# Designs tried in a protein design chat: VHH binders against RNA 2',3'-cyclic phosphodiesterase. Part 8

Target 1, 188 residues: RNA 2',3'-cyclic phosphodiesterase, of Aquifex aeolicus (o66967)
Amino acid sequence: MKVVRAFVGFFTSKSINEVAERIKKEVDLKIMGKWVEPQNVHMTLQFLGDITEAQAIEVIKNLQEISKKNIPFRIKYKGLGVFPDVKRPRVLWIGVSEGANKLTNLAKEVARLNAKKGIIPKNSKNFVPHVTICRIKSYDRKTLNELLRKYRTVEFGEDEVNKIALISSTLTSVGPIYTVVEEFYLGG
Below, E stands for the ipSAE of ESMFold2; O stands for the ipSAE of ESMFold2 at other seeds; V2 stands for 0.75 times the mean of E and O plus 0.25 times the DockQ between their complexes.

## First folded at step 4 (VHH)

Design n02 (framework vhh_7pa5_2)
Fold by ESMFold2-Fast, scan of step 4:
Structure n02 (fold): chain B 188 residues (1-188), chain A 120 residues (1-120)
Amino acid sequence: as target 1 above (188 residues)
Amino acid sequence: QVQLVESGGGMVQPGGSLRLSCAASGFTFSSYDMSWVRRAPGKGPEWVSTISYSGDYTSYADSVKGRFTISRDNAKNTLYLQMNSLKPEDTALYYCARDLEEYGYEFDYWGQGTQVTVSS
């Protein structure tokens, strides 16, 4: 095993973990794809892709440093959106209202420290705080538009961001298996 | 170590056909959803098609649905795009792309691209 597929992030609380299943049921096959299972619901601060053991060690050191310099904060989950856009929706996600700026600053700090160690993901884009609920493979346009309108200002829950982790991803026939490699509590 | 190498592009007349191939190496090909993305002259990248890691699920942009077919051979680590009924609007550099498992809206590796030109 020379490399592992990894990201920096955290798993969401029970307040949000069942949303994907509820929305999946509501759209009744009018939006199809890979719906995120409750145990796999998470926030990604930086997707790293395939990294070596040496790179993982450097990421862990950076996360430990970041955790000592940042304190816990609240976020609220609100609204549904799609990436890249409504004309070609590939990812259905839940947005962040309260705390979005603090999440963005945390993600930027992670990316900055990792870049100093030469750990720069290919094709990385500007960070947008979101929780993925479906990787879309087919959709009914009217249903998608109505869903996005209906939930644009709906609050789904809240979390305290009190830890950050390096998480590995192993894809299986039934979907990804995520393993916490190392995690650090904010403020200590 | 991850490499994606496209081939099969060329010049073709409207209504013609081309078959693109993408040879993948340096990762477990059968564990990733794969996509074709194109870039027309002076424009940004446009997603064309995706196939699931197992080959069981495919999706297409509305502009190519019914004309293009994506497929894969996991034993050969190869992705394909069969393009039929080609139009001048299909003229672009075509890229093989490995789908992001986590971030979802971006691709973490792209090939160098293969040029498709549809002209009368």
Scores: ipSAE 0.036, ipTM 0.412, lowest interface PAE 5.6, mean pLDDT 86

Design n03 (framework vhh_5c3l_4)
Fold by ESMFold2-Fast, scan of step 4:
Structure n03 (fold): chain B 188 residues (1-188), chain A 121 residues (1-121)
Amino acid sequence: as target 1 above (188 residues)
Amino acid sequence: QVQLQESGGGLVQPGGSLRLSCAASGFTFSDYYMSWVRQAPGKGLEVVSDISGSGDYTTYADSVKGRFTISRDNAKNTLYLQMNSLKPEDTAVYYCAKDIGDWDYGYFDYRGPGTQVTVSS
């Protein structure tokens, strides 16, 4: 069967999309890895992995149902963090302050409806609202700790969450290419 | 339960070669991105190489590009790292890592116990 690597989410606004490049320049090779390109900055509500065409159709139906039952809301991007922790940092991300609970509820609703159709990603963890800016390959511990401390309370921008999408990912030698399969406006 | 077991490390002289293996069990191996991750003495973790479930897509850290080759045998549930032209700075514990099924690699699930690679005379 043909499968597509996919996730449910949305692309962030232009204001936040340049943060990865800015932080990369600030740390000046002291944190190295794959820094997220501006066009690829996004919020993931549920990573699906490899799904079939039939599963994609069911996800699309679920997103349409969710979009009719949820209204647009505001979020604020604030702070930097790492996954899984500072002892073994793999991913550098921007957090969400205002609207984090609404994002979490939206993500739970997506996961619930997809699970009802037997679409359950393997090894799923608790949802944490975040925007990835770097997949870390190497780091200077002092620089990383100072960066996280410096940006703990810094606001990076704001978005209105007004749509949700099924997005496919094709990995290439220069990074992932994301394609919107289908998107739905909240309140529509 | 997910299990990962690395092997193939050892002591080698600069310019030498080693092939690391990782035997995986407890999950559908071909469904997951796999990575080799290393930790050198006094340094943080470095993701050395990644490979897609199908094996069609690979990436390498700039420090190893052109010298290391990642591969997998999905029929044998085994991940490999061919290391050529080894340098003293390649000295590290090498870990086999399964991702959480996320292209962003938010964090790795189930790293193995690791295998020591020492490049020295």
Scores: ipSAE 0.015, ipTM 0.264, lowest interface PAE 6.6, mean pLDDT 84

Design n04 (framework vhh_7pa5_2)
Fold by ESMFold2-Fast, scan of step 4:
Structure n04 (fold): chain B 188 residues (1-188), chain A 122 residues (1-122)
Amino acid sequence: as target 1 above (188 residues)
Amino acid sequence: QVQLVESGGGMVQPGGSLRLSCAASGFTFSEYDMSWVRRAPGKGPEWVSTISGSGDWTSYADSVKGRFTISRDNAKNTLYLQMNSLKPEDTALYYCAKDYGEFGYDSSFDYWGQGTQVTVSS
C-alpha cells in the first residue's frame, strides 16, 4: 500500500565527497546539470525502486544476514565515465579500480537474497561499481571527451567498505534527500 | 497501480514530424523525472530524452538533439515528445519511462509503458 523509494548502498567518505564540486569548477559551465552535493555522494549496490513496508522489512533481514557473512574491504576510486555512453551521456561518474570485484560480488549477493523474497527490481542485471557526480543537462562534446581522457587513470581516493544500508530517497525540486533506514556493519 | 500509456506514433516520411504523448497515473507525476526510451528492431533500448519532475531541466541524446523536444504538463499528468526532421534511423518502438533521475541511466527506470510505434520510411 504505502511505498518508499529505496536503494541498498553506503555513503562515501570525505576523501571523495568534494570531487563533484572540483570537477564542476574545472569544466566551467561546459558541462551543466545537477552536480551531486557532498552529503549525497554514495555507492549504490542495488536500486530497489518503490518498495512496500513489508518488502523493506525483508530487505533489512537480508542485509543483516549478508553483513554477518562478509568482512570489511578496501576500494580505490579511479577514473571517470559516463552512462550509458559518450553519444548519450546522462550521468558522469567515478569508477572503482581495486575492490571492484568484491563490490560486484557483494551487490550480486544482495540481489540474490532479495530475489529469493520476490523483491526483483526492473533494472539491468549488469552491475558496474560507480559513484555519480553529475546528472548531465547539457555539455560541450570536446570538453567531455577531454575530461574523460584526462581522468581515465586518475585516482580520486579510497574507502573501507565496512557497512551496508537500506537508504530511502525523497526527491525534491533541488535534489534528493537520503535517509538511512537501517545499516549493518560488515563482520558484525 | 502505476500506468503509462503512450500514443501518437505512426508512419511518416523522412523530414516529417510526430508528437508523442504519455498519460501517467498511479503515482505523483510531478515528483518524478520522466524519460523517453526507444527500441529499434533487433536492438536493445536506447535512451532518448529526460525532463525533470519540475520541468526545470531537460537532456537529450546526441542523435536527437536539436530535432526532438521533451515537455510535460504536470496538471494533466502528461509527458510529450515533439519529433521534428525525422530520419529512417528514428524508426523504433517509443516508451515512456518513470525515471528516478538521481541515477540517470537505463537501470534507473522503474516502469515502462506499452510503447508506441514510429516508422520513418520512404
Scores: ipSAE 0.016, ipTM 0.416, lowest interface PAE 6.0, mean pLDDT 85

Design n05 (framework vhh_5c3l_4; at its last look DockQ between E and O 0.79; V2 from the best seeds 0.00; counts 0 for: pae E 3.6 > 2)
Fold by ESMFold2-Fast, scan of step 4:
Structure n05 (fold): chain B 188 residues (1-188), chain A 122 residues (1-122)
Amino acid sequence: as target 1 above (188 residues)
Amino acid sequence: QVQLQESGGGLVQPGGSLRLSCAASGFTFSSYEMSWVRQAPGKGLEVVSDISDSGEYTTYADSVKGRFTISRDNAKNTLYLQMNSLKPEDTAVYYCAREMGEYGWGTDFDYRGPGTQVTVSS
């Protein structure tokens, strides 16, 4: 059966797209992994995994309704964090300060409407607004701890969240290739 | 289409050993980071161990570090968990799980198998 690997989200502006490259250079091989290339920097509101074409159509309808009920808003990128935690750091990410509550509400609306159509991803956790910059394969613990402390209150940039999209992902040995399936402007 | 099937669970005495296997199909196994997660009766899911797509990098929960070893065979699309010095507290259903593989969504899983029961009891 034909399926699409997909998520709901949006691509970030140039203000933070180069942050991953800058931090990669700063840590000088002390944190190794898959560093996110500028064109792939994004915010995920809900990861869907493998969905059918019929499910994709339902997601698109839900996103259109959500876009009509939400207006554009500002977010500020601030701080670095790791998932799941500092004891087993696997993902390095940039956090959101201003606008985090609005992003969380938007993500909850997406998940709620998709769940009504039986589109429920396995093992979903509470949403935390974040932009991934590295999937960590190895790290020097002192370097990581110092990095997190240094950037805890640093602002990296800002965006206006003015659209949401269903985005497809094709995984390759060198990283994912993302394609916008459909997008909707907030307030439309 | 994506399938994960665990095997190797069973009954074992404290101090004993078991080796779990997970057969993966329906996706390019070598492109995904994989995990073992477990759930004891009446409790939540605990991530036990993670392994990188190449098998070069591994992590372990503090509760199992030094006792369990995760490994993979990409040519056979198989994930393993070697469990030594088993304790009654290790009693749980063990699940093979595929990491999402996407940049933007943590270490969460998009697929897991039906699980295999491990019971550590005298």
Scores: ipSAE 0.276, ipTM 0.569, lowest interface PAE 3.8, mean pLDDT 87
Fold by ESMFold2 at other seeds, look of step 7:
Structure n05 (fold): chain B 188 residues (1-188), chain A 122 residues (1-122)
Amino acid sequence: as target 1 above (188 residues)
Amino acid sequence: QVQLQESGGGLVQPGGSLRLSCAASGFTFSSYEMSWVRQAPGKGLEVVSDISDSGEYTTYADSVKGRFTISRDNAKNTLYLQMNSLKPEDTAVYYCAREMGEYGWGTDFDYRGPGTQVTVSS
């Protein structure tokens, strides 16, 4: 049986899409890894991992239901952070200030409906609103610490969250390739 | 279906060496970063070492630096851990794990094998 690697989320707006490229140039190889290309910058509401075609159909039905019950809202992107922590930084990300609670509630609703259909992703964590810009492979500690301090209060841009999608991915040696499987505009 | 199968564990005296292997199937091995994770008696899971998809980048826990070497053979879909200068505190079940990749905190694994026991004692 065929599976797809997928997540629920949306792609970000143009001005924030280029932040990964700008930060990559600023750190000049002192933070190395897989930097996210502008066309791939996105917000993940729920990472599903490997799901079957039947499960994808159920997720799509859930997204349609969710889209009818939610109205568009604004989010603002602010600050840089790392996962899991500054002692072992593996993921560099942009945070969310305004709209973080609404985004969290939307992610919880997605997870709740999918769980009712038995779609419970492996290694699920509490949702933390973020946009990944680099999957770190090596780094200079001083450079990373200075970067995090410099950008702590910087606002990178904003989005109107007006749609949600099921997005599939294929990993390649140069990074993931994303395909929108189905998307729905939020209605108010 | 993703499958990971470890082998090469066993009983070894302090100062000895072992080489662990992990056979991978059911996915494009060369596209995924991989890890060795261990669980000592009465302890939680510890990430021992990570390796990038190409093998170019590796990381090691402080406790094993200079003694352990992670490697991979993408043509054979196999991950390796060469363990030298073994100590009693290296006694653990060792698991081969696939990193989650697209989401998570960078230490998240979506698949791991059943593990292989390594026991270091005289």
Scores: ipSAE 0.390, ipTM 0.698, lowest interface PAE 3.3, mean pLDDT 88
Fold by ESMFold2, look of step 7:
Structure n05 (fold): chain B 188 residues (1-188), chain A 122 residues (1-122)
Amino acid sequence: as target 1 above (188 residues)
Amino acid sequence: QVQLQESGGGLVQPGGSLRLSCAASGFTFSSYEMSWVRQAPGKGLEVVSDISDSGEYTTYADSVKGRFTISRDNAKNTLYLQMNSLKPEDTAVYYCAREMGEYGWGTDFDYRGPGTQVTVSS
């Protein structure tokens, strides 16, 4: 049986795509790495890693069930941050203020149902709502610190979370190629 | 099927050198960031060094900076760790690890080899 690399999540709206592009231009060449293309900007609820086609079918069944039990909700994007921490910045991301608890509960529900089917991704982490915009490879420390301070409390916009999807990815030299395997609208 | 296989460990006197190798197969090696991770007796895992997919960017734990050098040969699907000026505290099992790619926080690994023992004894 073939294995696919997949996650559960959704793509962000145009308002956040434009923020990511502006931040990339603002930092110019002083923060370098793999910047996320606007059309690829997304929220990950659960990274699944390598799963079989049989496991993907079970995840799809779980997402359908979850979609029936949840209604659309609003989220607000606020601030910039890094993972794992400011001393070792590897991932630059946009945070979530309003709606963060609803996203967290949705992610927990996804993980719970998948775990009941024996789908427990290796090295899973507690969910932290965020939208990745750059995987940092090199950076100027002063530039990064100033960027994080400048944007700490800036609100970038809003999204309506109205669907969840199983998305597979293929890593290429020019970045990931995403395929929506199946998606479900919240509210049934 | 992802496979990682370390080699090059052994017994070395303090001040000596070793070169570790890791043969990778079953995935597009050049698309993944890689790490060397070690576990000393009675200790947790420590990330020793990381290297970007192209090999252009590297990081090192403070305990090994200036003594260890990570490198990769993407044409040969091989990761390396040159270890110089070895100290008794470098004694550990050393693992070759694949980072999770676009979904990890840069310190998360989804695959690891069986490891190779490095022992530094006076």
Scores: ipSAE 0.344, ipTM 0.660, lowest interface PAE 3.6, mean pLDDT 88
ESMFold2, look of step 5: ipSAE 0.310; ipTM 0.655
ESMFold2 (binder alone), look of step 5: mean pLDDT 82; pTM 0.838
ESMFold2 at other seeds, look of step 5: ipSAE 0.343; ipTM 0.664
ESMFold2 (binder alone), look of step 7: mean pLDDT 82; pTM 0.837

Design n06 (framework vhh_7pa5_2)
Fold by ESMFold2-Fast, scan of step 4:
Structure n06 (fold): chain B 188 residues (1-188), chain A 123 residues (1-123)
Amino acid sequence: as target 1 above (188 residues)
Amino acid sequence: QVQLVESGGGMVQPGGSLRLSCAASGFTFSYYEMSWVRRAPGKGPEWVSTISGSGDYTSYADSVKGRFTISRDNAKNTLYLQMNSLKPEDTALYYCAKDVYEDYSYGTEFDYWGQGTQVTVSS
């Protein structure tokens, strides 16, 4: 059977989509890596990895059920952080302040329903709400530390979480091409 | 079918050099970040180095930075690790691994294929 590389999530608003490009210009090659292009900025609720077409159909059914039982809510994007830590930074991300608990509850519901269908991703751990802006390959330590300090309490924008989607990823040498397989509005 | 075959390991004295190779098949090699991961006796896997699909970006564990160089030849579907100034602590089985590009967490899933290649640094 054909395999689809996929995740459950949503694309962020135009305002926040340009943050990665803005920060990239600010650090001026002192932090290098795969900077997320504006069209690819997203929130992941559950990364699925490679799934079968049959599993994709089950995920779609689960997202439709979830969308009928949940209403839209606000989130605020605030602060910069790194995974796993500043000593070995691999991922630079924007955090969520207001609405983080609602995002976490939504992500848990997605994972719970998918698990009931035997869809349990290998790398799926506890959900941490974040928007990736750079997968770091090289960095100047002083620049990174100053960047994190500067943006610790900075608000980058606000979104209404009003839909959830199954999104497929087609990998290329320059990164993924994302395609919405199916999306559902919260509240119907 | 994805296959990764490591080679180039051996025994070397401290301060010596080795070059590891990984022959990849069964997937579009240039689309994936590739990594070297090692497992020392009695320990879990330790990430060593990653290279982007294009080869333009590289990263290294602090323990090997300045001593090891990762590279790739996309025309030959081959990944390399040049290891200089080898230390006894570098003794391990070395695996090449295909990364999951879009792991939403800081961790990545690695595909481990074959037995790896043994590197032993001793006097």
Scores: ipSAE 0.015, ipTM 0.354, lowest interface PAE 6.4, mean pLDDT 84

Design n07 (framework vhh_7pa5_2)
Fold by ESMFold2-Fast, scan of step 4:
Structure n07 (fold): chain B 188 residues (1-188), chain A 123 residues (1-123)
Amino acid sequence: as target 1 above (188 residues)
Amino acid sequence: QVQLVESGGGMVQPGGSLRLSCAASGFTFSSYEMSWVRRAPGKGPEWVSTISGSGDYTSYADSVKGRFTISRDNAKNTLYLQMNSLKPEDTALYYCAKDLYGEYSYGTEFDYWGQGTQVTVSS
């Protein structure tokens, strides 16, 4: 069966695209892994996993409907965190402070409409707004703890959430290649 | 259909060694990160180790670093965990997990848990 690995989200602006590279240099090999390249920095609203062409068509219809009912809004990127937690840190991310509730509501609307069409990802959790900057493979615990404390309240930039997209992911040995399948402007 | 089948668990005395295996099928094994996760009785899951699809990267939880080694044989679609200097605290059910690069299940790193293999360290 023809399937594509996909997610619903958007690519971030110039304001935070270089943060991963700056933090990578600061930690100087004390945190190693797959650091997100500037062109790949994004916000995920819903990870879909492997979907069929028919499912992709339904997701696109849902995103078009959502885009007509939602207007652009501002978010502020603030703080660093890890998933799942500091005892088992595997993903280093930038958080969202201002606008997090609007982003969460948008993500819930995406999930609700997709679920109505039977598109329900396996092993899904409640939405937490974040931008991944490193998929951690090894780390110095002291360095990680100091990094998280240092950046707890630091503002990294702002974005206007003005579009949403269905994005496909092609896996390679050096990381994913993301392709926009279809995107829609909010308010359009 | 994705299938993961763990084996190699058993009972061992403190200081002993075991090698766990995970036979994978139903996907292009070499294209995906693979992980070992364990669950001790009455506790939540604890991530143990991850290896990249090509073997370029390996990582370990602090509790096992220097004692455990993760490896893979892409020609045989098999993941391994060599466990040395075993401690009573390593007693757990060990799971093989498909860990997709860029997976965003919001705090879940793992797709497709296997059935698990029991490791008991006691004297």
Scores: ipSAE 0.013, ipTM 0.217, lowest interface PAE 8.0, mean pLDDT 83

Design n08 (framework vhh_7pa5_2)
Fold by ESMFold2-Fast, scan of step 4:
Structure n08 (fold): chain B 188 residues (1-188), chain A 123 residues (1-123)
Amino acid sequence: as target 1 above (188 residues)
Amino acid sequence: QVQLVESGGGMVQPGGSLRLSCAASGFTFSSYEMSWVRRAPGKGPEWVSTISGSGDYTSYADSVKGRFTISRDNAKNTLYLQMNSLKPEDTALYYCAKDLGEYDFWSGEFDYWGQGTQVTVSS
């Protein structure tokens, strides 16, 4: 059986794609890790893990159905946060203010339809709209706390959510390569 | 293509030690951070430790700090976990994980592909 590592989501526009590089320079090695390259910045609606070709076909059918029932909407990127929490920060991310409820509803619909086909990721958490900019390996506590405070209410940009995609991830020596398996425009 | 093979688990009494190994193939090992993740019976996966590609930087879960040491041998494409002062609560299936995915930690899943190696701490 052929499997592919996949998620449902979309790639962000240039409005926030360079934020990771900018913040990386600002913290000057006080926060180290895997900083997301501009071409790899994305929003995940549902992480699927390893799925079979048969499961991918069902996900694609579900995304097509969802795209016909939803219309494009605007989102605004605002604030920085960490997962799981500030005591053990592992992921640095950009949050969503305007449009967060619509993103959450879209993600819930994706998860609901996939679950109907038996496609249920193990140990799923509640959906939180976010764009990852760094997977943290080491950090200076004071620098991280100051960074989070400084950017808590800062707006980084905006996007129109006008499509959803099934995206695969392939490991390479240079980093992950994300490939759009299939995408659908909202309202189509 | 990516293959991770864990070994070194076993049964040990509280206070004992074990050394786990993970043999990696199918990718440029030195270019990726590596992690150990464990799963206790009836529970979800718990992150244990991570090491940078160079080996210069390490991080640990609070529950294992001071007791476990992660290391790697890039010439042998092998990851290690030295486990000292083992406790019954360390009983779990231990997995080698490559390059934790951005969404995996928050979703309660980790990037691991091996069958794992069982560690049982009991008298």
Scores: ipSAE 0.013, ipTM 0.218, lowest interface PAE 8.0, mean pLDDT 83

Design n09 (framework vhh_5c3l_4)
Fold by ESMFold2-Fast, scan of step 4:
Structure n09 (fold): chain B 188 residues (1-188), chain A 123 residues (1-123)
Amino acid sequence: as target 1 above (188 residues)
Amino acid sequence: QVQLQESGGGLVQPGGSLRLSCAASGFTFSSYEMSWVRQAPGKGLEVVSDISGSGDYTTYADSVKGRFTISRDNAKNTLYLQMNSLKPEDTAVYYCAKDLGEYYDSSGYFDYRGPGTQVTVSS
């Protein structure tokens, strides 16, 4: 049976879409990996993995219900961090300061409704609001530590969270290709 | 359906070598980052090594740098881990995992992993 690799989330505004390219130039090959292209910068609320067409239809119904119960809200992008930690960094990301609790509540609502339909991703961790800018393959430890310290309190921009989408991901040798399957405006 | 099957584990003396293999099916192997992860008795999961879909980028845990080498054969849908200079602390069940990087970013460590293969380093 046909499956699609998918996640629930939204694409970020122009204010932070070029941060990855800017930081990539600043670190000058001392942090290498897959830097996120401007058009691919996004917030993930729930990664679904490979889902069937029937599961996608159920997720779409859930997102429509969620969109009617939630109104738009503001978030501020601030700070840099890494997953899992600085000793073995794999993902470099931009954090969320203002609005993080509202994002977390929205993500929990998505996960709860999807779980009611038996759509439960495997190996999940606690939700942390973040925007990935680099999937790290090699790094200079001093450069990474200096980068994280330098940007700890830096605000990168802000966004209005006004829609939520089911997005498909097709992985290629040059990175993911994202396609919006369906999206809904909050408050509508 | 995605399937991953590890092999090549066994008993080896300290200083010895083993090569693990992972046979993959049910997905476009060359499009996904692959990883080796391990779990020692009574401990949590440790990511040992990652390799990009093309094979051009690799990473290693500090505990195995210089001793282990990850590689892949995209024509055969197979992932490898060459383990040299094995130490008793390398004793663990070793798992092949699909797309660790992207799934980790999305609230998890693995998209999928196989059933594992036991490696025991003991005299």
Scores: ipSAE 0.014, ipTM 0.291, lowest interface PAE 7.6, mean pLDDT 83

Design n10 (framework vhh_7pa5_2)
Fold by ESMFold2-Fast, scan of step 4:
Structure n10 (fold): chain B 188 residues (1-188), chain A 122 residues (1-122)
Amino acid sequence: as target 1 above (188 residues)
Amino acid sequence: QVQLVESGGGMVQPGGSLRLSCAASGFTFSDYAMSWVRRAPGKGPEWVSTISGSGDYTSYADSVKGRFTISRDNAKNTLYLQMNSLKPEDTALYYCAKDHGEYSWGYDFDYWGQGTQVTVSS
């Protein structure tokens, strides 16, 4: 009966949080959709969907265990991409260059420990480290292709991944409201 | 009160075709992207296909691209998956899923139906 929509991840630093707004202004309505507000920019390590209170408690225990076994590391945000592909773009995102393998290993560890407790999300896609900046409703193909080419190798900023959190999401007509349920510092 | 009810599964031989349907209720259907996700015995769920709320954009997993077609009828609140050239590896429970928001990637699902079984064997 008592369920929460949740994911494991972290909020990005202010170095990257304004990129969505800058790109939105640059494309000047030639890419339209739900642009991510600066306070909502985040990295998802594992989307959990709707979980029970009991499952949330188990995830929290797992994140605490993971935080003790992992130390902070640096990542670099680089490039723009789209999911699923350029011919049917639904999500515009910022990629990760340096630190991508460390993020992938962290995400795999989260998924492994959660699976041991029977917490297996209803999607089994391979993890790709990314930060969503727009959920696309309409686009001009020339503008999108030029944008992706222009930013293919551009570095947007850096972060230190120093904590992981269980974050809840409440969907509203104006977008999601995210709440940190519990967070843990790496190396703590 | 969101409900998703799948139907149209069955047993077919390799190379055969099936058409799956998903009847949706409890939300404004045309405002949300919809996905098909499958689960083979002993495996985790695998995303198959997504269609935008308007129907203007579709996406497919590489394993089904060219063989499956996703479509929707917003007047009937119904999602479809036309499956052609079926292979034994397509054997799975197929779920209808409501995406997180209008144009989610299909990674975020709010709700899943109960599933419809597809078995491809000789």
Scores: ipSAE 0.005, ipTM 0.168, lowest interface PAE 10.5, mean pLDDT 83

